# VH-VL binders against q8wyp3r787to878, part 2

Target 1, 92 residues: q8wyp3r787to878
Amino acid sequence: FQNYLRVAFQEVNSGCTGKTLLVRPYITTEDVCQICAEKFKVGDPEEYSLFLFVDETWQQLAEDTYPQKIKAELHSRPQPHIFHFVYKRIKN

## First folded at step 1 (VH-VL)

Design a09 (framework fv_satralizumab)
Fold by ESMFold2-Fast, scan of step 1:
Structure a09 (fold): chain C 92 residues (1-92), chain A 121 residues (1-121), chain B 107 residues (1-107)
Amino acid sequence: as target 1 above (92 residues)
Amino acid sequence: QVQLQESGPGLVKPSETLSLTCAVSGYSISSGYYWSWVRQPPGEGLEWIGFIYYSGSTNYNPSLQGRVTISRDNSKNTLYLQMNSLRAEDTAVYYCAREDWSYGDYYFDYWGEGTLVTVSS
Amino acid sequence: DIQMTQSPSSLSASVGDSVTITCQASQDISNYLNWYQQKPGKAPELLIYDASNLETGVPSRFSGSGSGTDFTFTISSLEAEDAATYYCQQYESLPWTFGQGTKVEIE
C-alpha cells in the first residue's frame, strides 16, 4: 500500500480508466507522468500532466513534487478528504 | 549478458571538466531501468552521483547538483557523465551501474569495472 | 540526507566462524535496505535486497534482518573468499546513501 499509487486516466473517447502503479516516495511527478504515458499508451505525453482532484477542485502537480509524499500528507490530516490522482490533458 | 564498461582520461587537472563514457552491451538503455553513476575515493566508501531513467529523466545527488550532468546517446547505447570544477577530492574510481526498480527491488544489479580518475596538477 | 552507520568498521575472524555486521539509519527506512560485497579491486555485488531477501546465485550462508532503523547482516560460516568490504545502502529516499563499510579479514 505504501508504495502504490492509484492513477485515473481521463481519455476523451473512452472515458475514465485507472491503474495502480508502483511509485516509491522519491519518484517525482515528472517520472510518474512518464510511467503513465507508457502504461496508458499516450502518443503525445507533452500534452498531459498529473492532477490532484480533491473537494471538487483540480490542482496540477508541479514536475518536481513527490506524489507519494503528497498522498501520505493527505492521509495524515485530522479530517481527511477523498482525493484522486488523475493523468489527463492540460487543455480540453 | 548485460555488460557496462567505463572509459575516461585517467588524469585531469583541478578546475577542468571531467568527461566519462559508459558503453552498454546486452541491453538497450532506451528500453528500461535507471542508469546510475557511483564513485569511490581510494580506500573510502561509495557515493551515489545520480541517475538517468530510460525515458530521459535525471536526478542528482544534491551535494553535486550544479557540477554534474548525466546524459545518454540511445543510438550508441552509451551513458555519459560530465563534472565541472574538479578538485583533488574528486579523485575516485567512477562506476556506472544499472538500477532495477521493480517489485523485487534489486537496485544495482550490474556494475561496470570502474575507471580511476585522478585529479592532480 | 539519511545517514547510514555500520559497526564494526573492521573485523578479523577465522574460516568457519559466524560474523555479524550492523547498520543503523538516522531515520526510519522501513525495509528499504540492500547489502553489497566488494572484493579488492572489484565493483560491488548485490547480496541482499529488501533487508532480508537473498539475491539469486548468492550462497545461503549470507542473511539479513531488521526493519526501521536497525539492520543486521550475518555470515553463518566464513569462507576464505568472503574476505571483502561489506556496505549497506538505503533506498527509502534520494539521495541514495551507503554505510561507511565493514572490512572483513580472514585470519
Scores: ipSAE 0.005, ipTM 0.601, lowest interface PAE 12.8, mean pLDDT 84

Design a10 (framework fv_romlusevimab)
Fold by ESMFold2-Fast, scan of step 1:
Structure a10 (fold): chain C 92 residues (1-92), chain A 121 residues (1-121), chain B 108 residues (1-108)
Amino acid sequence: as target 1 above (92 residues)
Amino acid sequence: QVQLVQSGSELKKPGASVKVSCKASGYTFTSYAMNWVRQAPGQGLEWMGWINTNTGNPTYAQGFTGRFVFSLDTSVSTASLQISSLKAEDTAVYYCARDEWYGDSYGMDVWGQGTTVTVSS
Amino acid sequence: SYVLTQPPSVSVAPGKTARITCGGNNIGSKSVHWYQQKPGQAPVLVIYYDSDRPSGIPERFSGSNSGNTATLTISGVEAGDEADYYCQVWDSSSDHYVFGGGTKLTVL
């Protein structure tokens, strides 16, 4: 009973690619960013962070947040919104 | 089915250039990095580097800078290795291999059949 | 630079168990992948993540990894298992793949 987290990778000069990560329920945003840096072969991981994209709004997730908990909370809303987790440059 | 098909064998003289291609099929090309691995006659596997298939950014292992160039043509799901100013010591089988993430490390789950490059005068 | 050490050759009789070792400093803290290469063929991944098998790989192939030694174990060895075997790790400190030197398994 492992959870999966879909994360899109956004690069300035390239199209968007995505991968499904096999993660534990209490994985932190910091842990997800480390996995993404390795999985997407990012050479400058300090310039990237995990963002939540919902309703055309970008929200940078703090390192000590829990993406799986955020995902569950968004899914449980009475009127769920389409959302994506995106690994991208902080100052892009 | 996931498959990597490489170009045919090459016989070149010293100082020439060679381009080895690797065509992917059966998966989303830009979702996996592509590795290049060399095997000299009678020797083991030697990692040359990889290319990020989404960004086009190559990373070269020590010893494979300068004469070796990794490139992509994403429109045909093809990665290529070009070796310039060929030397006898470049004689080897060159493999492309798809990079797979296993949660904490990288490995190569699908390999091309290999391209033999022979440098002979 | 991280280094993996394998014995150059291992011989085993048909039906017996072959053990191929891969030595590395604190290799038990890394994930080890194993590749089989038959003459004239490309390598094939036979074990990933220390002990997991890809689809199509017989269960007589198994792996372990602890301390300074990872081991590929092939039980009930068959003539068709004769090949070169390579261990491999990802060294996150250098962002590089590291291959062992390879072990030639001979089935006598």
Scores: ipSAE 0.000, ipTM 0.586, lowest interface PAE 16.9, mean pLDDT 84

Design a11 (framework fv_romlusevimab)
Fold by ESMFold2-Fast, scan of step 1:
Structure a11 (fold): chain C 92 residues (1-92), chain A 120 residues (1-120), chain B 108 residues (1-108)
Amino acid sequence: as target 1 above (92 residues)
Amino acid sequence: QVQLVQSGSELKKPGASVKVSCKASGYTFTDYAMNWVRQAPGQGLEWMGWINTYTGEPTYAQGFTGRFVFSLDTSVSTASLQISSLKAEDTAVYYCARGYDYEGYYMDVWGQGTTVTVSS
Amino acid sequence: SYVLTQPPSVSVAPGKTARITCGGNNIGSYSVHWYQQKPGQAPVLVIYDDSDRPSGIPERFSGSNSGNTATLTISGVEAGDEADYYCQVWDSSSDHPVFGGGTKLTVL
């Protein structure tokens, strides 16, 4: 699970799409957001961030966090919950 | 090189059990999910389920509960599929395949397949 | 459950372009992956995430996905491209992969 990150793209007035990104284990949230902006063809990347959706709660990930480490930590929980990484606007 | 090498073909009678093994090499075994996919003669690909190689937790598709068991031996980087109480309709080629996601999002490396033939 | 529809067969002359379709309701909202399976061999991933190629896959393989149809395009078709091709998505409603029925590509 270390080399790939599944990210959903949530956009106003469009369908929900997803991509699997080939990423390094120590890639930062800032780096992931840059890849997402290119893959999803976002013209205003400063308005978007990477969010974690788990237990019906949204959490914005700080730029210096490591999504692959967060993914590994969630996956290693004794009773892991369903979670999603979502690239979406900071403000709706 | 990243490889998945499966055990050899099996010819079994109805009611017997079979264990198919899948040995991984060239990567960290616990960093990727292992999927099982079946293909009956002349038919398409049918996803059976996956096993989380990090936690050991299996997830089975509908229709593959009860007689089918996914297991791991992480000390030798091997995943196994056991089928109990074999039926003629279990005749198929069984593939193991490495998943990029814990849910089998897509499968990038496949074993060569193990043919299981069940006949009286 | 979600259903992917592929034509059972497609024929193409050597050197021409083959197009294999994968139909699904709002499939453009999914990420589509494509596998090539030659007779007696295991499947090989040729396209992932609609249009990305794994290392080692020739540039003549390309993919697209919009609306209700995803397409695998093989330009400059060679005899060695004869195979069954399967599309696949991950269906969030059922939490598992869904395969299309497969398309047999014949190079005449």
Scores: ipSAE 0.006, ipTM 0.641, lowest interface PAE 9.9, mean pLDDT 84

Design a12 (framework fv_romlusevimab)
Fold by ESMFold2-Fast, scan of step 1:
Structure a12 (fold): chain C 92 residues (1-92), chain A 122 residues (1-122), chain B 108 residues (1-108)
Amino acid sequence: as target 1 above (92 residues)
Amino acid sequence: QVQLVQSGSELKKPGASVKVSCKASGYTFTSYGMNWVRQAPGQGLEWMGWINTNTGNPTYAQGFTGRFVFSLDTSVSTASLQISSLKAEDTAVYYCAREYSDWLYYYGMDVWGQGTTVTVSS
Amino acid sequence: SYVLTQPPSVSVAPGKTARITCGGNNIGDKSVHWYQQKPGQAPVLVIYYDSDRPSGIPERFSGSNSGNTATLTISGVEAGDEADYYCQVWDSYSDHWVFGGGTKLTVL
């Protein structure tokens, strides 16, 4: 229950801000996007999604995925990679 | 009615031990974590650690290892804090506080015991 | 070890707005919770997740958090709001809850 999820918010011309969310282990990507829209004061949430940036690649996360499980899987790999969860526009 | 009721004040000599109890009622005891928070006279709040009420696994903040033990008696919905080898610097009010989260959010420490004053004096 | 800095005291006239700050390095990247403690009483959670209000807490209590400063704002201050106020964050580096030093709010 004291699980954290670090999410960066990316906007054109403003750089990045971020928040550390305290979330349940089985929170969905849909739930995280809802929290991010509120916390980052996004007026057009339908144009945003949660992305995973890892190994120089962007992957849009499907709404029914579990970011905490994805994070745990990435951390459990023999050679952990640097990765970021980023809330950003689908098209830029 | 959700409540945390703590044991009464204690006056102890250095070297003694004390056990502070925190009895929960009005909710499912094992669905919420239990925190312990200390407040020395005239000072601020200091987090001591927490115990997972479902597993019984305690986590202690740095500085509260060794002499401090968190425990549970699930049959009576009670969490306890034991302090051994008491020192004058342990003089404080000790609070238990439940920790709540739901599907989306962590809601903080939303219910607190009334506090137990422990005074260590020769 | 993460440190939260609060002013030790803030004074405000009745009916005016009080602002209590909580300073921390990049605290805007963390989620801030606020507690009210009246003399001889246990703390009461008044704000969670920067700006959300628990059931039963009046709308005149609000919060914000950006950059290096989080702020608890109490509008239309009443004498009954006199208390110590504590901010709190989770420090993911140490896996510990961290409290600020507390701010004593005096109404006049």
Scores: ipSAE 0.006, ipTM 0.620, lowest interface PAE 13.0, mean pLDDT 85

Design a13 (framework fv_falbikitug)
Fold by ESMFold2-Fast, scan of step 1:
Structure a13 (fold): chain C 92 residues (1-92), chain A 122 residues (1-122), chain B 113 residues (1-113)
Amino acid sequence: as target 1 above (92 residues)
Amino acid sequence: QVQLQESGGGLVKPGGSLRLSCAASGFTFSDYYMHWVRQAPGKGLEWVGQIRSKAYGGTTYYAESVKGRFTISRDDSKNTLYLQMNSLKTEDTAVYYCTRDLEWGYDAFDIWGQGTMVTVSS
Amino acid sequence: DIVMTQTPLSSPVTLGQPASISCRSSQSLVHSDGNTYLNWLQQRPGQPPRLLIYKISNRFSGVPDRFSGSGAGTDFTLKISRVEAEDVGVYYCMQATQFPPYTFGQGTKLEIK
């Protein structure tokens, strides 16, 4: 009945924290990144992006993608693997 | 009007190559998973492969019978789906349909094109 | 791969009478998300397939209410309450629970007396 997106925040020399965002189905990755920057109090948001970690693989999500649709697809598959959305620095 | 129109079919010799196109109109093509499904003369339906939308990573999946020989691609700026067929075999002879997958996880092929006939014969 | 098996009709159907088409899967079609991805397609002579029903019983847009789907697990039925002349064709069940591949039944031909 409510759309939630769990996002982990990974910062250099900090513990990994997670937040649950209430989001609309058509929210873009760009919109999610903006919400994350504000919620996690990031001072240099241009250095961060939203990543998908699935099957031991990292994928940077393009700004015009839809995380809720990606989530729905990953959750719906007959053989799903554990996955996480992670807001982190582009360069590590 | 929501439509899909296939083209590019024809007669080709075993070992040959052919590229099929599917032109989409009347809907936001970039939002949808697309599939190729084939039907040999007088036989039933066989799923060939899938390409996901950009929002779902743009990944491709193939039936085992065509894996390594067929490649699916899409050009969202032109609203067009492609099937590149290499190393064709006589058993690839079929009408090839492009079809749209209902978005949001339904996995139901809701819109179909008219099909294009591919004949692989010596 | 999940194998889909359809039962052939024993004889042509009389106009206005009901018809039932059966489909069986080699294993349960219940997905881990709780949905059952069994779909029904109709193919009229010389035409491409068209979607009739998705997820067991949901009628696709524009499909007459005389078509209904039912079933659970491995056994599924498509029912036409009153067969019309336009219903002539081949009906396919399809599973989308286990992917890849998507698999289809062999088809059931519906003919009118």
Scores: ipSAE 0.000, ipTM 0.594, lowest interface PAE 14.3, mean pLDDT 84

Design a14 (framework fv_falbikitug)
Fold by ESMFold2-Fast, scan of step 1:
Structure a14 (fold): chain C 92 residues (1-92), chain A 122 residues (1-122), chain B 113 residues (1-113)
Amino acid sequence: as target 1 above (92 residues)
Amino acid sequence: QVQLQESGGGLVKPGGSLRLSCAASGFTFSNAWMHWVRQAPGKGLEWVGQIKSKTDGGTTYYAESVKGRFTISRDDSKNTLYLQMNSLKTEDTAVYYCTTDYGYEDWAFDIWGQGTMVTVSS
Amino acid sequence: DIVMTQTPLSSPVTLGQPASISCRSSQSLVYSDGNTYLNWLQQRPGQPPRLLIYKVSNRDSGVPDRFSGSGAGTDFTLKISRVEAEDVGVYYCMQGTHWPPYTFGQGTKLEIK
């Protein structure tokens, strides 16, 4: 199902959990962060963001990016990539 | 497209056991948190328990009324959820539904099966 | 456990007329994020429950706009602006704020008179 997005929640106090979100193809990173704050019951959502971890590197995704398009682009690359999305604090 | 279908219900005597199954299709079952909810004839809804995805630890949680008697498990290779019911009581007579909090709608049980009837009677 | 209390228990209504169902929780359902995890389910005769409204006022996919939810804290209302024949059934409020367990109201039976 191409409209599902797996997001891990990284939080030392609650452990590591995750959710599979049913999302539209053009949902923004900002929209995903709002859904994650609600699903993971985050009381301070302004302190969290969505990060992309890929091949030993990571980056914070800008609010106006499209995670499903990023996922599709990574899947279409000729080079094999292991990646996952993580919702976590911007500062530790 | 997205579907849940329960089976395994029937008539059982007090003290007996039954295992219910819930077949999932149309979504990535292995990533979903799954719930059992029951409804006694003519009565309201009661949450029975939950199992998290294996990636989230596979932990189970139960309503106090069923703790120690019911066990929830899953087989991701078969896209199937199970409810093992032991030491059944007449109070366990109900239609049993499997449901999921899968999706972005908040913990609202947005996908439901058709239910399977369990009757505990002498 | 959070106790959810619905009124009325039975609501006979004429086709095309509005209907209103109230739900009261024994404790506030406001979570620390400012959201309220109160949901409404519909169960038509012989069918499984169906999600109608989540987080007080948000309609689930495919739910007609004649259904609306409102409320805050401990007091919530489900309104149907123009009741249709297909709306017959039992309506349940439920809470997800204080889990486990998830808890439901006792249900309100909507009947066409």
Scores: ipSAE 0.005, ipTM 0.608, lowest interface PAE 10.4, mean pLDDT 83

Design a15 (framework fv_benmelstobart)
Fold by ESMFold2-Fast, scan of step 1:
Structure a15 (fold): chain C 92 residues (1-92), chain A 118 residues (1-118), chain B 107 residues (1-107)
Amino acid sequence: as target 1 above (92 residues)
Amino acid sequence: QITLKESGPTLVKPTQTLTLTCTVSGFSLSSYYVHWIRQPPGKALEWLGVIYSGGSTDYNAAFMSRLTITKDNSKNQVVLTMNNMDPVDTATYYCARDYGEWYYFDYWGQGTLVTVSS
Amino acid sequence: DIQMTQSPSSLSASVGDRVTITCKASQDISNYVAWYQQKPGKAPKLLIYDASNLETGVPDRFSGSGYGTDFTFTISSLQPEDIATYFCQQYDSLPYTFGQGTKLEIK
């Protein structure tokens, strides 16, 4: 059973924390952001989004994307890729 | 104060559907997560699933095909429904509270023993 | 699924003894471990969370430590009311899993 997504929370004036979420294969980025806002007790969720950090590059994920599909695609590549999903402020 | 209480039938026949209700007091279901955990006699605890403050759910894959968790915030109730009960499902069933970011359980119901037999 | 292996499965000790039980995760779970006490016929009670934090109202003779895969739970001076089964739980990954339990008895 591998239906999970590890998400790091990046907040001003605090260390990075992380949580592992059980997710459906077609859970959307919008759904993940809602769960993160509740788990990390974010008071201004409209200022946050889910980002993908891969190959030293930050990518903001669109609301209608599927993080588990992105994760699976990255795992299927021939070259090893180190990547992280990070819930953080949009304006940073 | 904070309480959770399970209720429902204590005896279920094989192939029947089990319905258990968890009634909470002292906190709002719109602010907390509620999990269902079971314990067969003399065995370890087994996590079944959770309903989040916003109403979405997650289930243990072993039970997902026959398990549903719902809630009614206005009634302070969380309901577990499990289809096609089998004697191996005989266990004490607990509901338990999670503050929404902990995923460990600070308050538990007293548990209800459900026996599955003919 | 992450497997949580507890040892020993049972333990006999005398009042005043230092009691130690361990829990090993099948993969790195950081510090996402809780410990529970369960007395016969009762629901589990949270004692320790985040591997080493003592829950409010729990006596300070209970403590926890560990990080990664190896975790320890200790009772510094056993009291008669501590007779129970103790369980560890990981909450790093779904499904959340528990150890098999350690049954603690007084000699």
Scores: ipSAE 0.005, ipTM 0.594, lowest interface PAE 12.0, mean pLDDT 84

Design a16 (framework fv_benmelstobart)
Fold by ESMFold2-Fast, scan of step 1:
Structure a16 (fold): chain C 92 residues (1-92), chain A 119 residues (1-119), chain B 107 residues (1-107)
Amino acid sequence: as target 1 above (92 residues)
Amino acid sequence: QITLKESGPTLVKPTQTLTLTCTVSGFSLSSYGVHWIRQPPGKALEWLGVIWSGGSTDYNAAFMSRLTITKDNSKNQVVLTMNNMDPVDTATYYCARHYDEYGYAMDYWGQGTLVTVSS
Amino acid sequence: DIQMTQSPSSLSASVGDRVTITCKASQSISSYVAWYQQKPGKAPKLLIYAASSLQSGVPDRFSGSGYGTDFTFTISSLQPEDIATYFCQQDYSTPWTFGQGTKLEIK
């Protein structure tokens, strides 16, 4: 694995921006959310979570999951599909 | 312009609680995390813990049973509390700003305060 | 915990010399290494992050390289103001750990 995780930040009225995070391979979703709260300067981090967008579906990632492991599994699929990790509000 | 300054007692007796305050200037605690690090005389730096911009904390497992970090954004202060001090806790204690670009490095540090633990 | 072992513990060099310091991690940490400069009685100053990225305002005579377990910090042309102790830090896994330091002296 490359030690980079691309995370998009989705916010109403701000558009969609993104950052490439330098992360360790077994970093948890909880750790990634902490990094995102700091880097995207959110004042209410408890209202945000990390989501996976793949095959036109949204999946909220549980705090104890490993985004780099999820990324590796998605890359290893026979017909790799485009996917995105998105830091956004739990409520749309 | 960016500064951090540690303050608190320089002498602590064994079993007492240490309380250190870090006062910051030139940046907002609502925008940056602040770490606590210590350095025993002649030894390596030891990371103790961090309080993030949103108020959550992470601690070194070796210290977490006796360590608490809190803050007051309106006062520009971060407070370290460590219980049950022992002579081996003698060290220079630093607070430092979380480097906001990559990983978990620290970009600006206070000058440090030497805390001696002895009877 | 990940142990960071620095070598040498101390070195003396002349102004204009190329100086190299190494750090070895007890396990693979990819590129999660930072390097700091600490002058006597002062706080550390961040010089390098992500193994090879130069911090803003730091002279370009300082550089870093490495991946996995072996990392190198280099001063291409030593200046008098560079006398200090240099530390590496891994930021791959908590707790973040530091090398024991390399004391650099001129002469």
Scores: ipSAE 0.007, ipTM 0.614, lowest interface PAE 11.4, mean pLDDT 84

Design b01 (framework fv_livmoniplimab)
Fold by ESMFold2-Fast, scan of step 1:
Structure b01 (fold): chain C 92 residues (1-92), chain A 121 residues (1-121), chain B 107 residues (1-107)
Amino acid sequence: as target 1 above (92 residues)
Amino acid sequence: QVQLVQPGAEVRKPGASVKVSCKASGYTFTSYYIDWVRQAPGQGLEWMGRINPSGGSTKYAQKFQGRVTMTADTSTSTVYVELSSLRSEDTAVYYCARGRYYDYLWGFDYWGQGTLVTVSS
Amino acid sequence: DIQMTQSPSSLSASVGDRVTITCQASQGISSYLAWYQQKPGQAPKILIYAASTLQSGVPSRFSGSGSGTSFTLTISSLEPEDAATYYCQQLNSYPYTFGQGTKVEIK
């Protein structure tokens, strides 16, 4: 269970970028969103959230969830699932 | 071992409220969601909503919005579901069940034995 | 809401028979599906999660398959203790929804 979280950034009409964040094990989604807003230089952070894409399905993560815990659960599966954390606009 | 303990039965009159408890043990209470699922006599399973004991955030099925309230007491490792304005159609067994954080891959691995709520005059 | 439809609604089979229960989702849910067994007077018990992964302690005669919108629960050789109602559940999106149940009776 490393203290790293890979997050992709999707912006309208721009390229897809990503960053690897050094985070605490019990960091909240709210805290991750704050870090992402700063690192991706987002001027309207209230319009963005963290999303989890697993296989071909996606969902918005509630602000009081723990992304590192979610990551650990997905990694503990007998067969690996393809998943990504994406910081993107809520209305996109 | 993991256990979710519920009372066996509750009886209420139409128009009243009922508050059902679910006491958790054998695991870290704040590391898992508790979901509530009800089952009317002879009917199938119906998801009511969930609570995150870490912080108390909730998600309710729209059908129950305005009538349901879920709360958690971390000092006693107990979750509650309160349903108001009871009707005869609310007669059901109410189960609590444990969910992992975003349990899309796991399902509900442990269930309480259920509380039979009877609404009658 | 995602509708989950099971087929058949009930069946009667003999010990040793192969039993197949199907579950259809009204929209794609990837592999985010669980199967539960419920015996009369008891709470549901999880059998399978992530569509095809057997829960620890569940007999190997139970198996699950499928993805997207079509899913199957199979009991390879029915035992007397398998008389129960079986439910599928989608965990793809809120609200979580269950199928209507399939009642398996031993004849």
Scores: ipSAE 0.005, ipTM 0.607, lowest interface PAE 10.9, mean pLDDT 85

Design b02 (framework fv_livmoniplimab)
Fold by ESMFold2-Fast, scan of step 1:
Structure b02 (fold): chain C 92 residues (1-92), chain A 121 residues (1-121), chain B 107 residues (1-107)
Amino acid sequence: as target 1 above (92 residues)
Amino acid sequence: QVQLVQPGAEVRKPGASVKVSCKASGYTFTNYWIDWVRQAPGQGLEWMGRIDPSGGRTKYAQKFQGRVTMTADTSTSTVYVELSSLRSEDTAVYYCARSYEYGYWDSFDYWGQGTLVTVSS
Amino acid sequence: DIQMTQSPSSLSASVGDRVTITCQASQDISRYLAWYQQKPGQAPKILIYGASSLESGVPSRFSGSGSGTSFTLTISSLEPEDAATYYCQQGYSTPLTFGQGTKVEIK
């Protein structure tokens, strides 16, 4: 699959920004979170995680999952759904 | 205009330490990492490590662990690399470089002009 | 550490020639590769990032391609000001590593 991943960054009192990450195909969610913490200048990375937003619901991705495989699986579904990867706080 | 300004040259004796400065201007200092790359005369480029000015987080190449220290002073927008226990093999031009922030990390969009560090007795 | 190997080590070409420089990584680095130009007495200057993205202000005669372990930098029509040493650099993992450089001379 494509070696890029679009990730949105969501702040409580701000709009969101988005970045396109160039990533290896089997990059883990843990690796993506580390890249996001550095790129979005997050001082408390332990408070953040990578979420999948699909069908108006939030799903927190486990650290040992592969976002590019998740992306490929979502693209292969019979009825395509709009989805976004979002780096955001676990709690406010 | 983005600028990274370094002094031109430093001379030290073997066994001494050298601290090289890199003064940033023209952008938000805390939004970018600064990496240090050296080049011995007639040789290629060698990565030494990097620092995040916003939190002081550092990553050093194993070859320099125990001899290198990188620091940042946000009040003057200046990054430093200090190398101790100098040997003649440390004679090189030392460059600071800004890491590319927007989607393509770990490439260097702006470089200082370099500081020639000469280690001789 | 990831080893970066460039070929050729040096080349001599005429103005208007198409020049290709190759870079090989010792392991898969996806598209985390940049190309730099360095002229004598000067700091390196970025040309390409993300294997194929042209840096702003860099002439369109420069292009990059490749992914995984094999990468190329192409100058479609060599100009006199292109005489320099060119370096590839992997950004996949620390320590960041550079190729040994390719010296391009004009005839």
Scores: ipSAE 0.006, ipTM 0.609, lowest interface PAE 13.3, mean pLDDT 85

